# VHH binders against q9vxt7: the designs that were tried, part 27

Target 1, 187 residues: q9vxt7
Amino acid sequence: MPRPVLLIHGGAGDISDSRIAGKFAGIKQALRSAWGLLSPDNGSGGGSALDAVEAAVRSMELDENFNAGYGSCLNTSGQVELEASLMEGRDLRAGCITLLRDVMHPITVARRLMEKQRHTFLGGAAAQELALATGSERLQPGALVTEGARLTLKEFEDQVAQGKDPFFARTELTDDKPVPKTDPSGE
Short names: E, the ipSAE of ESMFold2; O, the ipSAE of OpenDDE; V2, 0.75 times the mean of E and O plus 0.25 times the DockQ between their complexes.

## First folded at step 18 (VHH; framework vhh_5c3l_4)

Design DD5 (at its last look DockQ between E and O 0.56; V2 from the best seeds 0.00; counts 0 for: pae O 4.0 > 2)
Fold by OpenDDE, look of step 18:
Structure DD5 (fold): chain B 187 residues (1-187), chain A 127 residues (1-127)
Amino acid sequence: as target 1 above (187 residues)
Amino acid sequence: QVQLQESGGGLVQPGGSLRLSCAASGFTFSSYAMSWVRQAPGKGLEVVSDISGSGGSTTYADSVKGRFTISRDNAKNTLYLQMNSLKPEDTAVYYCARDKIEYTVGDFWAAYDFDYRGPGTQVTVSS
């Protein structure tokens, strides 16, 4: 079998120089969390490409440097609406989640959807139902909102108020140092 | 032929220090990112630390951050791991590994593709 390769991209927004180190560190942490699962000779006896990818994204969902999961970009109402998607090349399967709320790991929900093979795309109430029915913990409202995300939204609102084109508004964190959050669900 | 050989392992007490070395040959050392990986008894492989080809970028696992330091001497084709404040949990076989994919910080992407590793050196931390 060919040697496995794990690749991670950390985003392409308007990222300030001060945030580069944090993003890179977060990417490497995601790689580390996934690599042991991907390696056939890791001694753990059960890893797969899917497991590795899920692990990597779960890591990133805990790190607000990636403005997904914890520290997600906010909608205009100041709320987190989560998205995640997973694809498997071997069997051409996919799972997509959108408008999910108050769940720590949307990628896991996406995987569960993919594995059920009933739908490839769920959103809103249906996604929420799937998440909870399959073991995800419902977080307290606002649990995924960070100060950085709130400030970013405020800046966006200010720019709009000034008559600037919102298309070019920044969605990345400013100068606050992000702290990764532990998974409250224990998963 | 690509060759990697670790040295410097041994038995140390908790709180002690060790310095691991890895001698590399058979390839352009400076063109490859290098990593230290370890395997503890009954556990899977863990990437401990990595360093870019130039040595300009380093990263560490959370479990060793602040205690371990990775470095390299490209003129000597040698990779190093300074391990301070060692803990029993650090007990493992430590491997030097060549990463075929050089990551670039500016592009916000990274990868692991370890195509070669040494036979390993045993590190045991015990009172």
Scores: ipSAE 0.438, ipTM 0.749, lowest interface PAE 1.0, mean pLDDT 88
Fold by ESMFold2, look of step 20:
Structure DD5 (fold): chain B 187 residues (1-187), chain A 127 residues (1-127)
Amino acid sequence: as target 1 above (187 residues)
Amino acid sequence: QVQLQESGGGLVQPGGSLRLSCAASGFTFSSYAMSWVRQAPGKGLEVVSDISGSGGSTTYADSVKGRFTISRDNAKNTLYLQMNSLKPEDTAVYYCARDKIEYTVGDFWAAYDFDYRGPGTQVTVSS
C-alpha cells in the first residue's frame, strides 16, 4: 500500500509580514486535521483522498486567517460571496460553485455537486438551493463577516475616494492594522 | 539503517505528567523535521506535534496546546514530548515519525510524508 502524503498550499498573492505566522499556523492546522483520514493504520479502515481534501479545506474555511468561508473578503456591498471547487484524479470528476452565501463550508457543497453528476459548475440561486437541499444550514446574514474584513473594505473604499486605482488596492490588512481572532462556530 | 525507538510511556492518573523520548540512529538527525503521532484505541492517527530539524520551530494540535511540549536534542539524537495535565482522551500509542519533507516555516505550504516511524509507546491515562 502506498504511503499517504498530504500537501496544502495556502494561496498566492501579496501577504503582509504580520500575517505570515497566522497563515502558516492555519495551514499546519488543516494538515493535522486531515492527514489521519489517509492513513492505512486508521481504525475506521482508511479514508479517501476526497475526505482528506474536504477536511483540510473545511479547516481553512473556519479559519479567519484565510480568504475562505469565515473571514472572506467582502464585495463592495459588504457581503461575503463564497466559491469552492474540487476535482478527483481517479475519474476526473469536478464540482465548482460560486456566488454562494451564508453557508459555512462551500467546499462540502462543491463535493455534493460533483457527486450528483448533474453539472460541473453551479452558481447563485441554484448553488444556494443545492446547499440547503443537501443539508447545509443557512447562517444568519453577516455571520461570516469579520472585523478584519470590514477594515479591509474600508481601507479599499478610502483609497478609491482618494482617486487611487482599485486594481492596486490591498485585499488584506497591512502589518500596522491587527485584528482580533473570532470563532463563529464550535468546529 | 534508520531506527527510531520510543520510550517513557506508562500508566498515569488524570492530571499527571509523562515525558516521552525517541532515540534516533542511522541518519543525520538534525536534517529532518520530526513529529509525534498518536493512535487512540479504535481511532485514526493524529499528528500531535511537529518540530523543525534545527528545533527552532514547532506546532501543536489544538487538543494538546498548552499541555504538551515537543523538543529535540540534536547532540544526543533524541526527540522528546513533555506531556502535562494528561486527560483520559490522551490514552494512545505514541509514535515518533521522521518527515521526508523539509520544514517550511515562512512558506505558504506544508506537507506530511512520514517515511519512518518507531514501534510506539503506550500511554494510558486512567483513574
Scores: ipSAE 0.536, ipTM 0.803, lowest interface PAE 1.4, mean pLDDT 84
ESMFold2, look of step 18: ipSAE 0.501; ipTM 0.777
ESMFold2 (binder alone), look of step 18: mean pLDDT 81; pTM 0.813
ESMFold2 (binder alone), look of step 20: mean pLDDT 81; pTM 0.812
OpenDDE, look of step 20: ipSAE 0.033; ipTM 0.486

Design DD6 (at its last look DockQ between E and O 0.26; V2 from the best seeds 0.35)
Fold by OpenDDE, look of step 18:
Structure DD6 (fold): chain B 187 residues (1-187), chain A 127 residues (1-127)
Amino acid sequence: as target 1 above (187 residues)
Amino acid sequence: QVQLQESGGGLVQPGGSLRLSCAASGFTFSSYAMSWVRQAPGKGLEVVSDISGSGGSTTYDDSVKGRFTISRDNAKNTLYLQMNSLKPEDTAVYYCARDTIAYGTGDFWAAYDFDYRGPGTQVTVSS
């Protein structure tokens, strides 16, 4: 059997130097969370690529450095609207969730959708219903909103107020502290 | 040939400490990142901590942050894991693993892989 490989990308936004270390740390944590599930001979009865990917993304959904899940970018109303998508290559199955609110792990909801094989894409009330009906906990309103996300939205609003093109608005947290651009752990 | 051998495991009470060592041979030790992984009874393998080839960078699983410290002596071809404030949930076989993790230069991506692992050392935390 070919050796499995797990690849994680931590985003491609306008990321300040000060946030680079946090991104890599988060990526590594996600890899750790997933690796044991990916390994075919891990003593746990075996995992799947799907399990590993879900685990990785669940980890990332808890980390505001990835502005998905906890610490998500806010809409113009200051609310978190969650998105997640999952694809299985073997059977070409997919599940996509959009406009989900107050749920910790939208990727899990996406997986549930994929496994149901009825719809590929659900949004809004339908996504919410699926999430709750399948065991997701409804969080308190605003539970996923971070101070960083609020600040980012404020900056966006200020930019728009100045007449700048909102297309180029930053969606990443900013910090003035310099951090190395490369994670030396791969040496 | 690549060889890894763990030592230092044992039985300790909760709150106790252990220091694991891993002797490496058969490759340029300083050129590889190294990891400690563990397998608890009935659970799969999990990465505990890793350290870069130079030792300049370390990372930890959230479950062990603040309690475990990974280090290495490249002159001695040895990897270490200082484990403090041990908990029953830390009970596992601990393995030293040669890390083939790759990172994208200039981009935010990473991949995990371990191509060699030692036979492991048992750590048991029990009252």
Scores: ipSAE 0.240, ipTM 0.631, lowest interface PAE 1.4, mean pLDDT 86
Fold by ESMFold2, look of step 18:
Structure DD6 (fold): chain B 187 residues (1-187), chain A 127 residues (1-127)
Amino acid sequence: as target 1 above (187 residues)
Amino acid sequence: QVQLQESGGGLVQPGGSLRLSCAASGFTFSSYAMSWVRQAPGKGLEVVSDISGSGGSTTYDDSVKGRFTISRDNAKNTLYLQMNSLKPEDTAVYYCARDTIAYGTGDFWAAYDFDYRGPGTQVTVSS
């Protein structure tokens, strides 16, 4: 068999020096979790390439160092809206979901769509119903929001108030701003 | 021309320790993250540990965490793996590999392809 290769793109945008260590650890964790499904540790081929891709993305969705799932960028209402897509090259199957909420692993929902449903693309209430009906846990509101993401939204809003184009704003908090703890009394 | 050369392998009793070294040349060593990768007989490659170019960040596979320590000396262009509490399951050829990873304006990505690795050093753990 051909030698497997696994490549992970960890996201677009500039990375501040203070964030590099976390992103290094996170992308290596994602690589290792996925690579194990491609290696023949016990004489079998392990999992499929789809299994490896899903495992890598699930690792990043749990990791606030990536703009996926937990700690994702917020919309202007301060909420996480989730997208994921997945495609395989053998039969050209794909699954795409958008506007999903309060689900930890949107990539797994995209895979369920690709493998178990007739549609390629679902959004909103239909994607939400698919996620819950096929076994995703409904998270409590705000479970995917981090203080870092809230501060990034505040910086974006400050730049808009100054008349700046939001497409030039950073997607991460700057190194010279502390990340305060959320105060339960000020929820 | 990238050159990597492992050394320090051998036959060790279970519970023993071994220190692997990897001499690097032909590239700016401190600019690259590095990995230790192993291959048991008849098996594929398994990544056991990674270290950033500066040495400030390290990661470990769960099977070796707490027993193995990756380190580097950028002044000597050398990568190390301290292996403690060795088990028969650690028996493999150990390779040092230069990681394929990029930071920078616009993109952050990494890959496991293992195109740049040494010839390996044998570690055998048996009684």
Scores: ipSAE 0.534, ipTM 0.783, lowest interface PAE 1.3, mean pLDDT 83
ESMFold2 (binder alone), look of step 18: mean pLDDT 80; pTM 0.804

## First folded at step 20 (VHH; framework vhh_5c3l_4)

Design EE1 (at its last look DockQ between E and O 0.48; V2 from the best seeds 0.00; counts 0 for: pae E 2.3 > 2, unsure alone 63.4 < 65, grease 26 > 24.2)
Fold by OpenDDE, look of step 20:
Structure EE1 (fold): chain B 187 residues (1-187), chain A 127 residues (1-127)
Amino acid sequence: as target 1 above (187 residues)
Amino acid sequence: QVQLQESGGGLVQPGGSLRLSCAASGFTFSSYWMSWVRQAPGKGLEVVSDISGSGGSTTYADSVKGRFTISRDNAKNTLYLQMNSLKPEDTAVYYCARDKIEYTVGDFWAAYDFDYRGPGTQVTVSS
């Protein structure tokens, strides 16, 4: 059997120096949480790649440094709309969730969708229903909104009000002075 | 050739302390995140602690937080693990491992591959 490998991408963009340490720490935490489940010698009987990947993403969803759950970027209404997707190569399955609200771990919901083998992609009310029906906790409204996310939205609104092009708007707070964006994939 | 060699293991009583060292060679030490991993009898490999290339970022398993401290001396190509308040459950073979962490402007990658690790050093905590 091939040796297992865990690989994480922690996001892309013009990340300020002050945020780098936290971001890498978060990546390592995610890897650590996943590794124990992936290890073939783990006495727990576990070891699936799916378990490991889900654990890693769950960790990242809790970490504001990745804005993938807690601390997600806000829509123009000041709300968090979550997305997650999961794929596995053994049986070529996938599950995708979009526009999920007030749920801590959309990746888990995506996995549940994948395992049902009925739909590949659910959004909005349908995703919400699946989440709750399958055991996800409904959080209080705004529970996933951070002060940083709110301030980021405010900055965006201010830029729009000034007639600036919002295409390269920042999605994360920084202690550094803004640098002009040239990459459309940047945050 | 990448080489890692652990030292400093031994037998200690509960509540005791040990300091592990790992000598690294064959690669640019400061360019890599390094990890301490351990394997207890009958258990899988556990990642105990991580440290960034510069040493500016560290992480710990919950089981060792507040008791273990990871550090590095890049001038000496050496990784350290200070283990205090040791418990019987800390008994394991401890390995030094190179982690792939890649930071390119705007990109953050991390990997647990552990294709390079030392032969390990035995740590036994027993009364």
Scores: ipSAE 0.504, ipTM 0.795, lowest interface PAE 0.8, mean pLDDT 88
Fold by ESMFold2, look of step 20:
Structure EE1 (fold): chain B 187 residues (1-187), chain A 127 residues (1-127)
Amino acid sequence: as target 1 above (187 residues)
Amino acid sequence: QVQLQESGGGLVQPGGSLRLSCAASGFTFSSYWMSWVRQAPGKGLEVVSDISGSGGSTTYADSVKGRFTISRDNAKNTLYLQMNSLKPEDTAVYYCARDKIEYTVGDFWAAYDFDYRGPGTQVTVSS
C-alpha cells in the first residue's frame, strides 16, 4: 500500500530554447515508461523499484536529448564512452560500470553487475566482457553518435583552438540567449 | 493556491463517448505539463495521457491510444480529455493533475507524485 514517488533529474548546464521541448518530452516519456512498474495494482502489471529505475534510464539512453547512450557527448577522439551506476536502498547493493562502448543500455549492464555480486565496479574490457556475456549486443561503431554530438565536439575544438580553458568550454550547442529561470512547481 | 476541478464524467454504454474538462486556477496554466490520471476500483493511479504547456506534445498510455485525445485551451485555462470507443476497463475516477517539472541553469527534473490533482470525476462504462 505504499504510495510511490518517481523523480528523474535530467541533467545540468545551460539549455538552449531549441532543446527545451525535446528534453521535456523525453523526461515525460521516461517517467511514463517507469511509472507503471511501480504500481502493480494499476491494472498494467508491476515490478520493483529497480525495474522502474532501469526502465526510466533505458528510456533516456535511447533519447538523444540526454547525455546518456545515444547522442551522449563525445570524447576528443569523436567516440562515445559509456558509464552507468545504480544502487538499491534495502541492502545497499550497487553496480557501477565505466568505459563501456557500443552497447545500447549501460544501465542494464550495471544492474547485471550488481546482481552477480562478484564486484561492485568494472571498467573497460571487463565491463565489455560482462555486457556481452550477459546478453547485450555489440552495436556497430558509431551507432550511438549523433549529428548534434558531432557539432558540439566541433564547437569545443574551436574554443580550445582559440585558447579557451577546456574546463569552461561549452558541452552543448548554445542558441541566442540563456533560458530564463522558471518555477513550474507549487512547492 | 493551485485549484483543479474535473467535470464531464458519467455513465455510458460500451462504445460510447465522453469529454472530460478540467478548470485550472492559481498558477500559470500555459507553463505546465498537465496529465490525466485514472484510478480504477481497487487499483493505483494510472497515467492516461500528458500534454505540454503549449499543447504541441502529447503522449498516451497504450491502453487508450487511438481512442482518447488530450487537448488544452490556454485562453480558458482548461484541460480536456475526449474519450471515444469506451470500454468497461475504462471505468475509473479520472483526475486532472499538474506535473512537476522544472528547468533552470543547472537543474532539470520532473516527477510523478500527483499531490497537485483535482477531486476527480467518475466515469462508468457499463451495459
Scores: ipSAE 0.375, ipTM 0.683, lowest interface PAE 2.3, mean pLDDT 82
ESMFold2 (binder alone), look of step 20: mean pLDDT 80; pTM 0.804

Design EE2 (at its last look DockQ between E and O 0.22; V2 from the best seeds 0.00; counts 0 for: pae O 9.4 > 2, grease 26.9 > 24.2, SAP .699 > .668, placed apart)
Fold by OpenDDE, look of step 20:
Structure EE2 (fold): chain B 187 residues (1-187), chain A 127 residues (1-127)
Amino acid sequence: as target 1 above (187 residues)
Amino acid sequence: QVQLQESGGGLVQPGGSLRLSCAASGFTFSSYAMSWVRQAPGKGLEVVSDISGSGGYTTYADSVKGRFTISRDNAKNTLYLQMNSLKPEDTAVYYCARDKIEYTVGDFWASYDFDYRGPGTQVTVSS
């Protein structure tokens, strides 16, 4: 059996030097969470590639250093709207969730969707219904909103108020001096 | 055959310093992130510090930040750990470990899990 390969990406945004340490720690935690499940030494009952990937993303969803769950960027209404997607190559399956609210692990919901094999993509109320019906806990409103996210939104609003183009607005907090962005992704 | 061999451990007083070295052979040293890990009596394995293959990036456990410095000389296939301001709680067997998993994205990296480690060197900090 070929050795498994695990690749994690912690984001491609404008990450300041002050945020690097947190990213290091977060990625390591994700690796720790995932590798034990992926390792072939754990036998047939240890886990799968899907288990490992889900575990890694779940770890990142808990970590404010990754705006994938807790600490996600806010919409213009100050709310967290979560997204997650999961794809599996063996059976060519996929699941995607969007506009999910007040749920800690949208990746798990995406997996559940994938496994149901009825829909590939659910959003909003349908995603909420799936999440809760399949065992996700409904968090208190605003539970995923962090002070950092609020500050980021405020900065965005201030830029808009000044008549600046918000297309290149950053989504990462920084203590460093802002530099002009050239990335067309807006991140 | 992959080989790692630590040296430089010993007995020091609190506040003292040690420099550990790890000689590596049997693989392309610069292609692997390396770590120092330690195991204190009655405790589990703790990652002390990591360094990327190129040496451009380093990480430290909170307990050693500001006191320990990891470095490497890829031309000499050697990993180093400079330990300053040593404390009794730093007492442990220190191991050089080759990282099995290396993660690199842009300006940062991380590593976890080890496929090889040396026999270890004892570091004892005591009055």
Scores: ipSAE 0.007, ipTM 0.273, lowest interface PAE 9.4, mean pLDDT 84
Fold by ESMFold2, look of step 20:
Parts: sequence; C-alpha cells; structure tokens
Structure EE2 (fold): chain B 187 residues (1-187), chain A 127 residues (1-127)
Amino acid sequence: as target 1 above (187 residues)
Amino acid sequence: QVQLQESGGGLVQPGGSLRLSCAASGFTFSSYAMSWVRQAPGKGLEVVSDISGSGGYTTYADSVKGRFTISRDNAKNTLYLQMNSLKPEDTAVYYCARDKIEYTVGDFWASYDFDYRGPGTQVTVSS
C-alpha cells in the first residue's frame, strides 16, 4: 500500500526572523489537520489528496501568519484581494481564481471551479458569483484585515516615501524584539 | 533493520495518566524526527505529537495540548508520550512513527512521510 505523504511550503520571499516561529507553527498545524484525510487506514474509506490539500490550505487561510485569507497582504487601498489555485495530478484538472473578496476560503472556491470544468481561470465578478452561488458566505467588509497587515502596508508606504524600490519592500511587519529560534532538526 | 516497539498502553479511568514508550533500533535515533500517531475505533489516523531529533522542538494536536507531553532520551533510543487527564476520546491504538523528510530552515517546508511505524499499543479510557 502506498505511503501517504503530505508536504507544505509556507511561502517564498522575505520573512523577518521575528515571524519564523509563527509561520512554522502554522505549517505544522495545517499538516496535522489534513494528513489523516490522506491515510489509507481511514475508517471513512480514505480521503483524496485533494481533500487533504484543501484542508491544509483552509487551515492556513484562517491563520494570520500567512498571506492567505485572514491576514493577507493589503492592496494600496487597504483591502484584501484573494487568489487561490489547485491542480490534481491524475488528469491535470485545475481551478484558478483571482480578485476574490470577502470569502474566508478561496481554496474551496478554486476547487469548485475545477470540479465544474467550465473554465480553468476565473476572476473578479465571475469568481465572486461562483463563490456565493456555490455556498460561500460573504464576509463583512474588512473581516479579513488584521492590524499586522495594516502595519505592514504602512511600512511599505514609508519605504516608498523614502525612495526605496517598492518591488522589494517587505510584505510582513518586522519586529526588532528577540525572536524565538526554530529547531530545524527533523522538522 | 529499523524497528520500533511501543509499550505502556492499558486500561485507565477518565482523568488518569499513562506513559507510553517506544524503543527504537537499527538507525541513528537522534537524527530523526519522531511522531506519535493514533487511530481511534472507526476513525482515521491522527498525528498527536511530533518531536525534533534533538528534542528541542515539539508540537501537539489541539485536542491534546496541555495534557500530553512528548519527549525522547537519545542515549536510550527511546521516545515517550506522557498522557495526563485522559478522556474517553483518547481511546485509540497509539503508534510510534519515524518521519523520513527533514525540513530545512529558510525554505519553511514541513512534511509527514512516515517510513517506519511500530505495531502500536492500545490505550483505553473508560469508566
């Protein structure tokens, strides 16, 4: 019987040392919440890799330590715009959504798109209509915005005012306080 | 050959405690992250707790935080799970598992790829 494996990458780019422990804890939480859906010994008849991937990403979308869902980076108007995509390996089906707003779990909307097979890539009003028509709740405006994301936007704006290159501005707030060290052994 | 053997399970009343042990042999124990994985009756597998090879980093499922403590003694090649304040929901077979894939700092990868697992030990919590 094949050995189930679940692996999560927590994102590329500049991550301040002060954020490393929170991101790693969030990755482990997502991994724990989803791995059992993949196991062949599951009494419910097993889960699909899609079920495990969706569950893992939904965990990260609730976790303000990630640029996904709650706590996402803000656009220059101080608002969250959401993207998600997924692909399955057997038939290479994919679903991609962009410019979604006020939905807690954009990964679930991307899965719904993939399973309906009308379009591979959907954005804006069409993605919004799909989300609501297929059962996503519309959140109140601002529900996905965190104070950390607001402060990060402020730092970006300050760097632009100083003439810094905006494409290399940090996407997360830095913290000059001592950072917890992460033990890399086996994790 | 890699071998993992759990012990210390049994019947205990709600609120009680048990300490599970896992004897490891056939590999450099301190080089591997280890996990406790459980399977309740009619349920799938759940990763309960993880520990790094050095023992310096541990994680817990939300359902057991504050009640369970994972530890290891690398000199004795032994993994432990101290289980306090046990609940009927903790009834399961508990497995000791070795994780094959190490994470690396800077890439923020983590995985579960359990290449070896023991036969398990039964824990039953009932009145």
Scores: ipSAE 0.341, ipTM 0.705, lowest interface PAE 2.8, mean pLDDT 81
ESMFold2 (binder alone), look of step 20: mean pLDDT 82; pTM 0.828

Design EE3 (at its last look DockQ between E and O 0.06; V2 from the best seeds 0.00; counts 0 for: pae O 11.3 > 2, placed apart)
Fold by ESMFold2, look of step 20:
Structure EE3 (fold): chain B 187 residues (1-187), chain A 127 residues (1-127)
Amino acid sequence: as target 1 above (187 residues)
Amino acid sequence: QVQLQESGGGLVQPGGSLRLSCAASGFTFSSYAMSWVRQAPGKGLEVVSDISGSGGHTTYADSVKGRFTISRDNAKNTLYLQMNSLKPEDTAVYYCARDKIEYTVGDFWAAYDFDYRGPGTQVTVSS
């Protein structure tokens, strides 16, 4: 029987000490929630590598410590725009979703695209229609926005207004409130 | 040759306690993160707890936090799981597993790659 292995990378980039423990705890939670799905004899139904990867990313999408789903970075209009992608190794099929809004689990929409549609890449209104037509709940506008994300955007805007380097401002903002640097679902 | 052997399982009433042990041999025990993994009847495998090679860092599944304590004695090459306030849903076969990948807090990634596990010990919680 194949030996199951699951590895989760929480993203690359400079991150403050104040955020490291929360991000690591979130990575471990995602590992624990998903690893058992790889077992051929899991007793609750078989899982595939796709099932495990989807479950791991769904765990991170619920975790405000990651730039995925709940607590994602805000665009310059103060809104959450969602992206996710998924690829399977056997046939290199992929599904890529962008500009999705008000859906808790964009990774699941990316999987639906990969498995059930003719396109590899879908965004905007078409991605929204796919999400809803295939069973995603439409969240209330703003449901994915956190106060931490609002404060981070405000500090970015203040640094720009003062003529400072926004990269430096973002680095300092992660010391008190988590600001995800990467999408945990993609590389 | 790597060997892991669990012991300490048995039948216990709800609210009771058990302590599981896992004797390790054939490798440098302190160099490996270790986990307890359980399989309830008709269920998949669940990682219950893990511990770093030094014993300095531990994590727990939400279902067992506050009731279970993982520990290790690197001088005796033994991993432990103290299980208190046991519930019927804790009924499972419990395995100790060696993780090929060393556990460190503060990294941006983690993995489970259990390259060896023991035969398991049965824990049954019922009246």
Scores: ipSAE 0.493, ipTM 0.777, lowest interface PAE 1.7, mean pLDDT 82
Fold by OpenDDE, look of step 20:
Structure EE3 (fold): chain B 187 residues (1-187), chain A 127 residues (1-127)
Amino acid sequence: as target 1 above (187 residues)
Amino acid sequence: QVQLQESGGGLVQPGGSLRLSCAASGFTFSSYAMSWVRQAPGKGLEVVSDISGSGGHTTYADSVKGRFTISRDNAKNTLYLQMNSLKPEDTAVYYCARDKIEYTVGDFWAAYDFDYRGPGTQVTVSS
């Protein structure tokens, strides 16, 4: 059998040098979490690529070094609104979740949506209902909010208060001096 | 700068043996997992074998298990590939590659994508 390939990307935002070590550590952990699931003989749950990808993303959702779950960027109301999407190439299926709140693993909810084959994209109350009805735990309000995320939001608010253009606002804390961005893709 | 240089390739008959070497410089060799990869005529790049920084863990493609052995000497900054029972389908250019990330979970070990590789050495297995 051909050797499986697992690729993980830790984000394309304004990541300072001081954050690189944490990002790599997080990527390693994600790879570790997924590795046993890449082989039917060595892993639990069937050893599918889908299982491995879900495991990797679940690991990243727990890691504040990423903004995929715990430690996510806040909306202007100081709340976490989660997104996740999953696709598989064998049967050409996809599941997408948006505006999910107080759930640790939106990627799992996205997978459940994909597997139900009723909808491709759910958001807000509908996504919340699916999450809880299919076994996700409802976390305490604010459980996914970190101090880093609060500080990032405060920085944004301060910039707005000063009349600065928030288009290139950062989504991650850094000790490095910010460099003005010129890429319209932003963060 | 990172440098990798393979040696030991050549022409050998089926059933024969070769030992490849890779000289590494420009980085802390023992801190990185290393790989042998190969490219056969008309085929894509194939990972042949991996070895952890310490040398404590190894992996092999199914096609070479039981025949090839990867090893390293961290004191000499050298990677090795012992190839026994060579077959015509082993004919390829063999590259030494440095892996970016490695991890260990119990008995399992893996490495992430490579960022550097040598110019390669030709291995030809033919009667």
Scores: ipSAE 0.000, ipTM 0.249, lowest interface PAE 11.3, mean pLDDT 85
ESMFold2 (binder alone), look of step 20: mean pLDDT 82; pTM 0.824

